# Ledger of designs, part 212: VHH binders against q9y6x5

Target 1, 379 residues: q9y6x5
Amino acid sequence: LPPKLLLVSFDGFRADYLKNYEFPHLQNFIKEGVLVEHVKNVFITKTFPNHYSIVTGLYEESHGIVANSMYDAVTKKHFSDSNDKDPFWWNEAVPIWVTNQLQENRSSAAAMWPGTDVPIHDTISSYFMNYNSSVSFEERLNNITMWLNNSNPPVTFATLYWEEPDASGHKYGPEDKENMSRVLKKIDDLIGDLVQRLKMLGLWENLNVIITSDHGMTQCSQDRLINLDSCIDHSYYTLIDLSPVAAILPKINRTEVYNKLKNCSPHMNVYLKEDIPNRFYYQHNDRIQPIILVADEGWTIVLNESSQKLGDHGYDNSLPSMHPFLAAHGPAFHKGYKHSTINIVDIYPMMCHILGLKPHPNNGTFGHTKCLLVDQWCI

## First folded at step 10 (VHH)

Design E76 (framework vhh_8dlx_2)
Fold by ESMFold2-Fast, scan of step 10:
Structure E76 (fold): chain B 379 residues (1-379), chain A 125 residues (1-125)
Amino acid sequence: as target 1 above (379 residues)
Amino acid sequence: EVQLVESGGGVVQPGRSLRLSCAASGFTFDDYAMHWVRQAPGKGLEWIGNIYWSGSKFYNPSLKSLVTISRDDSTNTLYLQMNSLRAEDTAIYYCARSKIYYKYGDWKESYFDYWGKGTLVTVSS
């Protein structure tokens, strides 16, 4: 059987937190493994899109999860957290756990990674937990390690999702050093618990572990608001998504809506779908609306008042504040190697290589991650 | 036990100002959104506005120029300042708390999970 892989996500773990806070357990993990200092995520820098990009190796326009709130113009379906289990939204790509299970003698396990509780192409993760934020990290880890040891066919790919530091990043903002230090220390302790559990169960020496995140976080303020109601009346459009990327579905002529919005704020870019910058890879999908508004870093788009968020993400993926990191340890990885930057879509072909899977066509470049791997020539 | 207790109601003359208070206890006040809602005699509930733990405020557009909402997290108190009161502002004013939860990158707001008993404001000459 190929080596086993555990993929762990701490939602909203901004890369530069590693430089501004102490992580003794994570630093010990990195010393005997590899660190990628910045991972350039996909646009929009949101949870559902980037988690699906990690496991498919595709840009959002290709995998179809283009935002956390979506409207499909062809079928007229709406995506929200109340209907996120409709396979329709997830079926434009094949995530790695599906590919893993379609190979002979392999199972997958999942503790709440986005999409793992959905039958995608009629295939659901072999073992999974339905999303419930009240379930502890320890319970998620206990289930994953049990499934890694006690499954037939054997579990070769496992995922684990944790909501922090994203939940607290939104609530307090990343500049709140007191609250963020408490949250990040707790995460480091959970990483320590994870390593200890794997060692006690005899898994540590033969398991590949990747610790990563989907995006970062930036500071927001009541002094940095864009009031959409000041430039356009609600009767002219349907709002599909609001901030920091607004998805606008016009009820009148598209050009008329665009003209009302294009000079609304100096802190927002307004794009007709065909004019969205090519570097975003955010254009070729029916779920991308005819007009997209992109707020500048730290600016919040609002309807006639204020925002409860002190931190947010979703901004331009070239911003370092939006970048997560990637750390990895295990028999596939070098020890003590540091790499500066990879693209988040590069993680998928690397994981396929580690597991001996044939990747589906994807936007990642295997060459970008070769230097992390012991079985590859790094020249 | 969660409690919300409104105060400051009473009889006021048209054109005057009034400040209502809501004292909160039994929970971490600065973790929740707080709302003001009113009900005029024989009418339905009308949402006035809310304030989040961050200080962010949202108002009913029809009332925005007439009211100001604020909070003091050191005393666990929510306030509603009303100006230029009219007879049609006669109502029972309720303080309410919204339940907030996290799911996959978004904080969500559900139904009002706790309400005060209300305080009556009568605008009469």
Scores: ipSAE 0.471, ipTM 0.783, lowest interface PAE 1.5, mean pLDDT 91

Design E77 (framework vhh_8dlx_2)
Fold by ESMFold2-Fast, scan of step 10:
Formats: sequence, structure tokens, C-alpha cells
Structure E77 (fold): chain B 379 residues (1-379), chain A 125 residues (1-125)
Amino acid sequence: as target 1 above (379 residues)
Amino acid sequence: EVQLVESGGGVVQPGRSLRLSCAASGFTFDDYAMHWVRQAPGKGLEWIGNIYFSGSKFYNPSLKSLVTISRDDSTNTLYLQMNSLRAEDTAIYYCARSKIYYKYGDWKESYFDYWGKGTLVTVSS
């Protein structure tokens, strides 16, 4: 039987939630599997970019999903949540489900992982659900498990996306212990349901399961706002993305726009595209705008208004608050092993190894994940 | 089913204060941002402000010093407190809702899908 992998994402699951709350079901999963305590994600620390990095092993400048809102300077196209199904935006990389399907006798299944409802390089996930936030975790899980058991060619790669704890992290902020405790307990219960369902269906012992996330969350406040309208008039630029990383397309000379922005707030950094720090790997793509503003942790960029968000992400990927974790269980993984840190781009070549796929060129390093795997030597 | 019912309007003397209420029913109040909008005779709609379930509030800058918006989610009621009323505040006052929904890492806000019938505030002189 070919090896099988289920990749599960709980959006916005900050790594240190594991230290501050009890997760009995997740802890039982980890006891018989592996835990990576911190995953260093890619910049910017947003949902679409990081979910695509997990399945391509590429930095955002290489895979082309550089933000949740984008403008392509060459084609003059705009990306938003209303046109996220245009293959143009996703075609700069080959995600793992496409590679999986291009090999003989392989299928892929998806419950709402970003990009899986888009034909990428003329290939769409064999089984998929269109995004709908109203669809329960149970319905997503029921579809995934049905496809894992009842497909020909067999489903060997499956994905499952869930909006929490990100939705509540934004609404309440990560420091709201009462509301976050309730949300995180519910997530732990869903992990328990997942394991129970896989056991009931006879899948648990032969299925590799990865539970991870795309980013963390940090506390925001009405006392930490950067009013962009105080810096520069709207007639000088087009705003492509606002907060906490603003993407600025100048309507006048770029240097004039830069000079109006560069000293406006002590709580943001202003970069010309060529001056963006190399460590971000966020420069070499036409969808990265001529000027980028990067707010300090917990600061929100606004247009002459208050912010409704009590939590946010998108900040510098060196911040521990932006880091998710990774837990895994299955025949490919050691039992009871803890690892400190990997890069989010390392997940892709590890998954390719587990599935027996030849990875496309990527920014991950297989050596970083070797200690997690039973068929590899940890030195 | 979905209802927004404004109350508290009437004739008010200049310089006085007035509180308007909007009773919401037939939907999950916590899933919506609530707005106050007014329309003076012969004028267009003017947005006053809104309030989210979190308690975060946004006001029209020209009106911010004159109004306070609040909500009581236990009674599904939206309030508008108006102070130092002027003749130019004579208008029909509407409450409206916008759906707050989640999509891939961000909360989004829809356009107004339901409005109340409005309550008339007349400031004499």
C-alpha cells in the first residue's frame, strides 16, 4: 500500500499556547508521535502566504502568494478574497497535491486548504470542498475520511483546514484567557474527534498525520495605532495592503512618497523594495510593491479610524508570537520525540519523502526534519 | 424574521440631549457590526458610526464629539447618545447591520443588508 499523509492546519495556533493551556488530546497524540515546539514561518506571517509555503517549500517571493491582498505590476491584476480562484496567482509554484497527482496511481483530497479549489498548472485536487466557513469540522473530517477509504486511484495526500484559533484570536486577542481557554479547549476536543474517527475507520495505525499551523497571534490595542492619513495624502499612492504590513504603490515619484513616510511613526519601518531585509526573503517578485511599511509587534496601521482587531498577525517572522508548532503521528514518525525548531519551508521536502515523491526545487532543508523520521538517522 | 426597530425619536429643544435605541431580533446579534446612519430632509445618507461585538467603536470624525454609540448584547440593543443637539441634527435616524465573517486569516465586513425603518428627530429652531 502506498504511504498516506493527512495534513491538518488550525489557523493562527501560536506555539506558546501549548505551554499556557492544557491539551489532553493533543498531548496524547504527541506522546505517541513527535512535537516541533516552534516552526519559523515565512514573511509576511499571513494565512495565504504561509499555507502555500507549507505545501511548496518556497519563500513567498518564490511561490508568488506574497500577501492576502496583492497587485501584480507586470499584468496589472489585483488579488483579493473575491478573485482568489484565478490560477494566475497560484501558478508560480507547484504544490504537493499537484505533484502527488502527476505520479501514477495517486489522488489528493482537500477540505478547504488554501489553493486546493484552484486549478494550478491545469491540475486541481482530485477531491475538494469549495471554501465555506459555515461548514463544520465534522463535515470536513467526514469528507476527508470517506475519500481516504473510498478512492481509486487511492488518496495518498489529504489536507484539512480549520479557521480557529485565528478567528477568535483576532476577535478577542490572545491575552483574553477566558475566551481563548474556551476556544482552545474546543480545538483540543476536535483533535480528539479526529483521532477517534481515524481509529474507528481503521486508518489510525497506517496513516501519517501532521497537525500544524501557519502563524501565531499577538495582542493589539486602540492605544497602538499608526494613522497613515497623518503621514501622507491618499492622492500620492495606491494602497495594495494595509496592516500590519502596508504595500504602497506610488502615484508620484517613489522617493517623494518614501520621504513622506520614512519618519512618520517610530512604530513602523519603511522600506524601499530593494532595502527590505534579506532575512525576510521578501524582495524578488513583481507582486511585492515599491514601498513596504512594517509595523512593530502589536501596532496596527489604520486610515483615520480605530481598529476592530484585538489580535493580529503578519508581523516580523523572527517574533516568537508569530510562530506555530508542528505535531505528527504515524508510521513515518518516531514516538515521544521533541524537536526545538524547524523552518516552515522544511515541511514540504519532509512530506515528499514520506509520500515517496520527488520534490520540486525548494527552499527547505530535509536534514532539519530527519530526527522526526524512523527511516532516518538522527545525529 | 430579521427586524431592527429604532425608538426614542421626537421633538427636542436645541442644546438638549437624546438617546436612541435599536432593538434587534431574528438573528445572532454578536455576528454583526451595528451602525447608526441619518438622513436630514433633502440630504443624502450620513454615516454616524458603528460598534463591533468587541466594543470597538468608529465615528464619523465630524460627529465624534457629539455622539456616543454603545450596545447591550444581552438584550440585542444598540444605542446612540446625542448631546448638544443643533437644528442641523434634524433627521431620520436609522440603525443598520453589517455581517462580520471570517475568511482565510481575516475578519471581513459585508455591506449593509438590513436597515430599520428609522426614527425622526426634530430639533426646533
Scores: ipSAE 0.407, ipTM 0.723, lowest interface PAE 1.9, mean pLDDT 91

Design E78 (framework vhh_8dlx_2)
Fold by ESMFold2-Fast, scan of step 10:
Structure E78 (fold): chain B 379 residues (1-379), chain A 125 residues (1-125)
Amino acid sequence: as target 1 above (379 residues)
Amino acid sequence: EVQLVESGGGVVQPGRSLRLSCAASGFTFDDYAMHWVRQAPGKGLEWIGNIYESGSKFYNPSLKSLVTISRDDSTNTLYLQMNSLRAEDTAIYYCARSKIYYKYGDWKESYFDYWGKGTLVTVSS
């Protein structure tokens, strides 16, 4: 009987929400499983890049999904949320569902995890749902559990993506205690529903379940704006991505564009591509533009306009506000164990171990997660 | 049929206050963000501010101290309160709607797909 794994993402679930709000259902899950209090994500701290890092174990410069908006100078192709299904963008890495299907001739199932509706290396998730934000958590869960019970070859790896608390984090900001309390209580209730559904269907005792997120959220303000139009005229460059990491493709001389930007605001750092700090692991990919602007936490880069976001992410991955958590339960995991910190790229080799898959070369370190697992030593 | 109808414009003296209204019909008003935009004679469009279905408000920083936006979802009405009016506030004021679309962490507004016909505010002595 092959081991089974369900990977669940609640987009934008900042780690310290666990300390500031009550989560009775999640706490019951953790009591019989494991908790990693902080997961250090990859830079930039955005949804597409970090979701792909979870399932490949690679930094963004290595897996090629380097932002939510991208331009490839070699092919002249553009990536966006409305143009995210071209396999070209996803083919620089092999995600775990592809490995699962090819190494063991098993099936994979997906409820809207980024990339699962794209044929990557000519392999698409065996079962998948096209992205539609209007589809309820309950419908996504019903499809996943149906596929887990009624598939041949068996579904051994399943993913489930949910947009909250990210969508509400953007709308209200993480410091809006009244609205965030309601949103987070609803998420905890969904976790309770997940556990009850798995128990009712007889899946709970034999299924490994990971609940995690891609990033956190920080408070933004109309008082913390960087107007890029006050720094440089838009005729000098093409804007590939805006905020809080701006990707600048110069139309004229790169040095002239850099000189106009470098001292424009005390609240952003301006980097030539080759000067991007090594700690970001955000340099060695053609999709990373010649000039990158990195706003300070809580600052928003705008084009002569107001920002409509009260919360945002994408900032420096050393910031605790950008960190998610990881909780897990199942036969592979210890019960009642707490761990302080892992890197988000460490999740991939851990999942490969649980599923009995040979990982592709990756940036994760299995040793960082082995203490979570019943079949491993912490020495 | 979607309709946005502005009212409350007219001639007003400098330093006074004025409240504009926008009556919405033909759609589910509480599903949409609502905006105020103005155009002074011979100039381009200037965004004043918006209010989301949640009640969260955003303003043009240049106008933030001079205006207040509110909405009444029970009557499908958007309001703009303007204080300390100057001659430079003379413009046609438009009501417009937008919708927030969310996909994989991208939080975006739709284009302004429907606008009102505008209401003229003239600030003169």
Scores: ipSAE 0.414, ipTM 0.770, lowest interface PAE 1.6, mean pLDDT 91

Design E79 (framework vhh_8dlx_2)
Fold by ESMFold2-Fast, scan of step 10:
Structure E79 (fold): chain B 379 residues (1-379), chain A 125 residues (1-125)
Amino acid sequence: as target 1 above (379 residues)
Amino acid sequence: EVQLVESGGGVVQPGRSLRLSCAASGFTFDDYAMHWVRQAPGKGLEWIGNIYDSGSKFYNPSLKSLVTISRDDSTNTLYLQMNSLRAEDTAIYYCARSKIYYKYGDWKESYFDYWGKGTLVTVSS
């Protein structure tokens, strides 16, 4: 009786991969469900920020996960590989699994969605897996489906995260058709396994399933480098994040650092915090540094060295290469419907509606997703 | 025990070419990116370039036309080919390794977790 939702993310799944490669299993999923061709993600177009925006409906400046590497100017804390489970970083918002557990008195389950292994507002996902990239998709799926069928209180919201095609996108670049074809075919096979498992376990007909991603991927090159060391000496600033959005904490006067950077490369924009474009919604948080540098698509900011990546993301969220897609199937969704675009922050209020939850204040607009839903009328 | 051993240095005349080798042992060479770094007398470290297990190569832009990096995974050997050597190329040349690791969309590199002891190249008439 209570509605159930499984939210699946394939990290770095660029929307136009759907046009350039064959996905027989995903296409069968879409045939009996819905497809949103482009999802406009939040800036910066990185994994932690966008995954948290999906489950909170908030821009990064509002939920506080503003990058994968952060410094908080008020508390003097650093976000790094050694402290990503500190609740401090995640407590500026309430993700949907917390709301689900508190409003519905239901359980949530998670296979490695960012933040689900952290107690946020003293609430952790009822069932969860600690992050471990070595754990197979099959093992993650087995745990999620066990929890969906064998939990009390019942699991009504479940998440599943997979690192591909992002890891291979970085290693090979999205224009490597041979390697990307192999990776994307494997992902399509995993989608086939997911559907088959849900059918075998009697979950398919009553479960809402969303398949989405946090961002896309663009091709990088050694011919497209911005050497920050040619602009400014390390003694003048602390580097909080490097590429493609550099976060600069000045050690001297901010204006002097800005003047050293502003004309260094025609392939990056240099912003004082208050001058960051309003359309980014990336200004009003203590974790956003006094100066940010935004590289043009495909350009990499380096420190007198070359890039370690052939593909990257984090760029301007208006770029189609940064956009993921959203596909969904289940009793809440129309069958065979295609929609052009939504904002990534719109996913949260839609999911709250499906689950019967009252959303926390958010930046999404429920009206943008109405045409996907059977119980809604769209104009 | 992880070891990186550079060889092929020595005295070379200006305008000549030189090939340096780095022999790796004590680890799975195919799992690592390999780097060349140099240090001229009285100067800081200068990164020359690297090569990934995939064969992808990246160079310091200021040195790109002077050098070629290659690897032979069957012999666990890294190479640096230098052409048209100049007096300013006089330096100790180091072999170093790095490991790519992935966590939530962050593709990171460990950067120089092991170094060789270096081989001296002197460019003089």
Scores: ipSAE 0.217, ipTM 0.585, lowest interface PAE 2.5, mean pLDDT 91

Design E8 (framework vhh_8dlx_2)
Fold by ESMFold2-Fast, scan of step 10:
Structure E8 (fold): chain B 379 residues (1-379), chain A 125 residues (1-125)
Amino acid sequence: as target 1 above (379 residues)
Amino acid sequence: EVQLVESGGGVVQPGRSLRLSCAASGFTFDDYAMHWVRQAPGKGLEWIGNIYHSGSKFYNPSLKSLVTISRDDSTNTLYLQMNSLRAEDTAIYYCARSKISYKYGDWKESYFDYWGKGTLVTVSS
C-alpha cells in the first residue's frame, strides 16, 4: 500500500549517448514514462559527490563528500577507499534512506549505492550489499526485488548501483564508437532484464522506478597532459586529489605555492579557495583545500607520467559532456512526457514527495520536477 | 603468482631487426597496461613504451621510429619489435606491468608493480 521507489544509477551515462546509440529497452521504458534529457550535476562531477547529492539534495560543500579523495583540515582525517565507511565523512547530511527509516518506520534496501553501508546519524540502510565489483547486475537485482517483496517493515525505498558505462568510458573513451556501442547495448539489455523481472514479480505497475546517472564522460588524450611536476616541486605541498581537479594542501606559504602554479599551464585554472567561482557552490567546507586546480575539458593533470585513461570526468559542471539524464516510470509519473533540464539536487525533493517524506532543508527546487508528476498541476 | 618472462634476446649484428617476447601468467592479462623498459650497462632505466589494454600505444619520442610494441591477449604475450639496431641498443630489456584499479568511479593507475627478470640484447659485429 505505501508508495515504493527504486532508484537505479548507471555510473557515467552521458546524456547524449541517448541520441547517438540505439536503446530499444530504455525507449520502451520512456514511452510509458518520463524523460529528462539533461541533468545538471554538482561540481566536482565525480561519483561519490554526485551520488550523495542525488539522495540529499545538497551541493557538495553542504553535504561534505567533496571528492572521492578528501582531507579534513580541522580533524586532520584522510578519506580514501580504505576508510569510506567512517561515518564522520557522511554525517554532514541526512540521505533519503535514513529519513525513510526514521519518519515512517519503513525499511530501505541498497545494492551498493555509495554511503548505504555506512551508519549515518546512527542509521544504516535496513538491507544492503557491501561493495564488490564482481557481483553481477542480476544478483544485485535479485536481492533488491527479494527485499522489496519480503520485508517487514516494508521496503519502500531501494537503490541499485552499476559501474558501467563509467568503467568502459575510462578504458576506451566516449569517442570509441565500436567499443561504446557494445557496452551501451549491454546496458540496454540490463534495463530490459530489470523491467522483465519487475513484471514477472508483479511489481512493475505499482513501483516507481527512476533510472539516472551521476555524470557523463569526455575524451582524454596523451596529447592533453598537464605535468604538475614541471610547475612545482612536491616537497612544497601535499596532494589530496589529482585530475581533473587537483586539491593542493601547501606545506609552505600559500601565496608562494599559488604563485608557482597560477601560470604553469594555459589549460587549467588555479584558484585560492576564496576565489573559487560562486556558480560551483564549492567553497564552504573544511574538506575543500586552500588551492584548487581545475583542468579544461579533456585535459589530464599528471605527475611526470603518462595516463591510461582515454575518458574522464570531474570537469566543470556547465559542460554538456558531464551531464547525465533521468528516466522514470510508475504510478507517480506521467506517460510519454519529455522535459529538457533539471538540476541533480532537484531529484531529492521529488523523491521525498513520491514517498510522502518531509525533506530536510536542501538546494533542490520542487517546481523544477513537478511537471513529471501526475498529482501536480503543471504550467 | 604473477610472472613475466622475457625471451628473444641474444647477440645481433648492427642494422638487423629483433623481436622480443614477454609471456605473462598468474593474472588477467587484458586488464593491464604493459611496458618495455631497458637498462644499458652503467646507465639508468630507460622507458621504451607501453600498450594499454585498449590497444593504444605510447613510445619514448627518441625511440618511436625504431620500435613497435604489440600484444596478443589470446596468448597473454607482449612483443617488442626493434629495427635498425645500433651498438647503443645493447641493454637488458624488461617487460613490466602497470596496475589499474576501479572502485566507485575512481580510475587509478600505478606503474611497475611487477617486472620480468630481463633478457640481454647485445648489438656487436
Scores: ipSAE 0.299, ipTM 0.664, lowest interface PAE 2.2, mean pLDDT 91

Design E80 (framework vhh_8dlx_2)
Fold by ESMFold2-Fast, scan of step 10:
Structure E80 (fold): chain B 379 residues (1-379), chain A 125 residues (1-125)
Amino acid sequence: as target 1 above (379 residues)
Amino acid sequence: EVQLVESGGGVVQPGRSLRLSCAASGFTFDDYAMHWVRQAPGKGLEWIGNIYQSGSKFYNPSLKSLVTISRDDSTNTLYLQMNSLRAEDTAIYYCARSKIYYKYGDWKESYFDYWGKGTLVTVSS
């Protein structure tokens, strides 16, 4: 029987939630599997970019999904929530489900993982669900488990995306212990349902399951706003993305726009594209704008208005508040092993190894994850 | 199906206070942000403020000291409290809804899809 893998993402699951709240079902999963306490994600720490990095093993500058809102300087196309299904935006990389389908003649299944409803290099996930936030976790899980058991060619790679705790993290902020406690308990119950469903269907012992997330969450406030309109008039630039990383396309001389912005706030760093820190790996793509603004943790960039968000992400990827975790269980993984840190781009080559796929060139290092795997030596 | 019905308008003397209500029906009220918008005779629409399902409130900076917006989700009712009314506050007052929705890592707000028919407030001695 070919190896099978289910990759589950709980959007915005900050790593230190594991230490501050009780997760009895997740704890039981980890006891018989592995835990990576921190996953260092890619910059910018946003949903589309990091979900695509997990399945390609590439930095954002390499896979081309550089933000949730983008402008491509060469083709002059705009990426927004109304045109996120244009293959143009996703075609700079080959995600693992495409490789799975083309390399091994196997099927892939997806419950709303970003990009899985898009034909990438003329290949769409064999089974998929169009994004609809009203569809329950239980319905997504039911479809995934049906496809895992009843498909020919066999489904060997499956993905499942869930919006929480990100949706509530934005709405209430991660410091709202009462609301976050309720949300995180519900997530733990959903993990319990997942394990029970897989056991009931006879999948649990032979299925590799990864539970992870794309980023964390930090507390925002009306007391921590950067008003961009106080720095520069809107006639000088086109705003491609706003907060906490603003993408600025100048309508006049780039140096003039830079000079108006560079000293506007002590809580914002202003970079010309060529001056973006190398550690971000956020420079070599036409979709990265000539000027980017990077707000300090917990600060929100606004246009002469108040922010509705009490929590946000997108900040510097060195911040622990931006880090998710990774837990895994299955025949490929050790039992009861804890690891401190991996890079989010390392997940892709590990998953390729588990599935027996040849990875496309990527930015991950297989050596960083080998201690998690039963068939590898740790040195 | 969807209805927004404003009430509480009328003739009021300068310097007085007035409370407007908007009764909502035909939808899940606490899934929507609610707004107050006014239109003075011969003028364009002026946004007054809104209240999100979280309870967060935002006001037009020109009006912030003069108005308070609140909601009662148990009765599906939106309120606008106005203080120190002036002749310039004479307008038709509308309540409107906007849909708050989540998609891949962010909450977004739609444009106003339903409005009430408005209630006239006349500030005159």
Scores: ipSAE 0.433, ipTM 0.782, lowest interface PAE 1.7, mean pLDDT 91

Design E81 (framework vhh_8dlx_2)
Fold by ESMFold2-Fast, scan of step 10:
Structure E81 (fold): chain B 379 residues (1-379), chain A 125 residues (1-125)
Amino acid sequence: as target 1 above (379 residues)
Amino acid sequence: EVQLVESGGGVVQPGRSLRLSCAASGFTFDDYAMHWVRQAPGKGLEWIGNIYHTGSKFYNPSLKSLVTISRDDSTNTLYLQMNSLRAEDTAIYYCARSKIYYKYGDWKESYFDYWGKGTLVTVSS
């Protein structure tokens, strides 16, 4: 039978939550599988960009989803939640479900993973759910397991997206131990439900399951605000994205806008596009604006003195608070193995290997994940 | 059975202070941002400010020095404190709510779906 893989994302699951809270169901999953303690994500550390990096193995400048809000200077198109289904934005890369459907004559299934409801290179996930936050985890899981058991051609790649703990991380902040402990216990119970459902349906022993996340979360505060209106009048620029990475499109000379911004706050770095640090791999794309502002960890860029967020992400990808983890179980994976770190772009070539697919050119390194796999030499 | 009921309005002399209350019922109060909006006679609606369950607040810049918004989630009550009242502050004051919801890595805010009936504040000597 062809190998099968279920990729599950719990949005905003910071790696160190595993050390500060109890996860009995996740721990049982890991005991018979593998754990990567932290995953170094791509910059910017936002949901859409990192979810697309997981399934393409590419940096954001290469796959084209460079933020949750974007402007393309060449075509003059705007990307927002209202336009997220335009294939234009997604067509700079080939995600794994497209490769799965085209190379192996297999089906893919998706419960709300970003991009799966979009025809990318004229190929949409064989089965998918349109995004709706009101749809329960159980309903998403029921659809995924139905498609895994009742598809022709067979579903060999399936994805499942869940909004927590990101939604609560933003609302309460990661330092709110009372609220976060309730949220994280619920997630652990959902992991228990997932394992139980797969066992009940006879899928557990033959299905590869990856549980991961796109980024972490850091604590914000009303005492750590950068008021952009105190730096520059809004008549000098168009704001494409605000916080914690502001994307600035100048209405006047770029150097004049840069000079008004560069010394405005000690808690914000201001970059001309060509001066963005090479380590970010965030420069070579028309959707990256002429000036980028990067707030220090825990600082929020605002147009006024207040922000509703007590937690946020999007910060420098070298920060441990921005790192998720990866856990996996199944016939492809060792049992009881712990690994310290991989890059988020390494997940794609590993998944291609598990599924027997030829990866498209990517920024991941298969060698970084070899120790997780039973059919590979770890040395 | 969603209800927003404003109280505390009345006739007040210029230069004095007044506190308005809005009692909310029939919904989970901490899932909503709460707003104050006013309408002076013969004029349009003017947004005063809002407050989130976190205590984060935003004010109309033209009114910021004159008003303070607060909320008590234990009693499902929203407050507006007004200081140094002027004749131009004569208006019907409305309490309104907006739903806070999540979509793909960010919290979004809906438009106002419920309003109170308003409370009249008349500033006159």
Scores: ipSAE 0.341, ipTM 0.661, lowest interface PAE 2.3, mean pLDDT 91

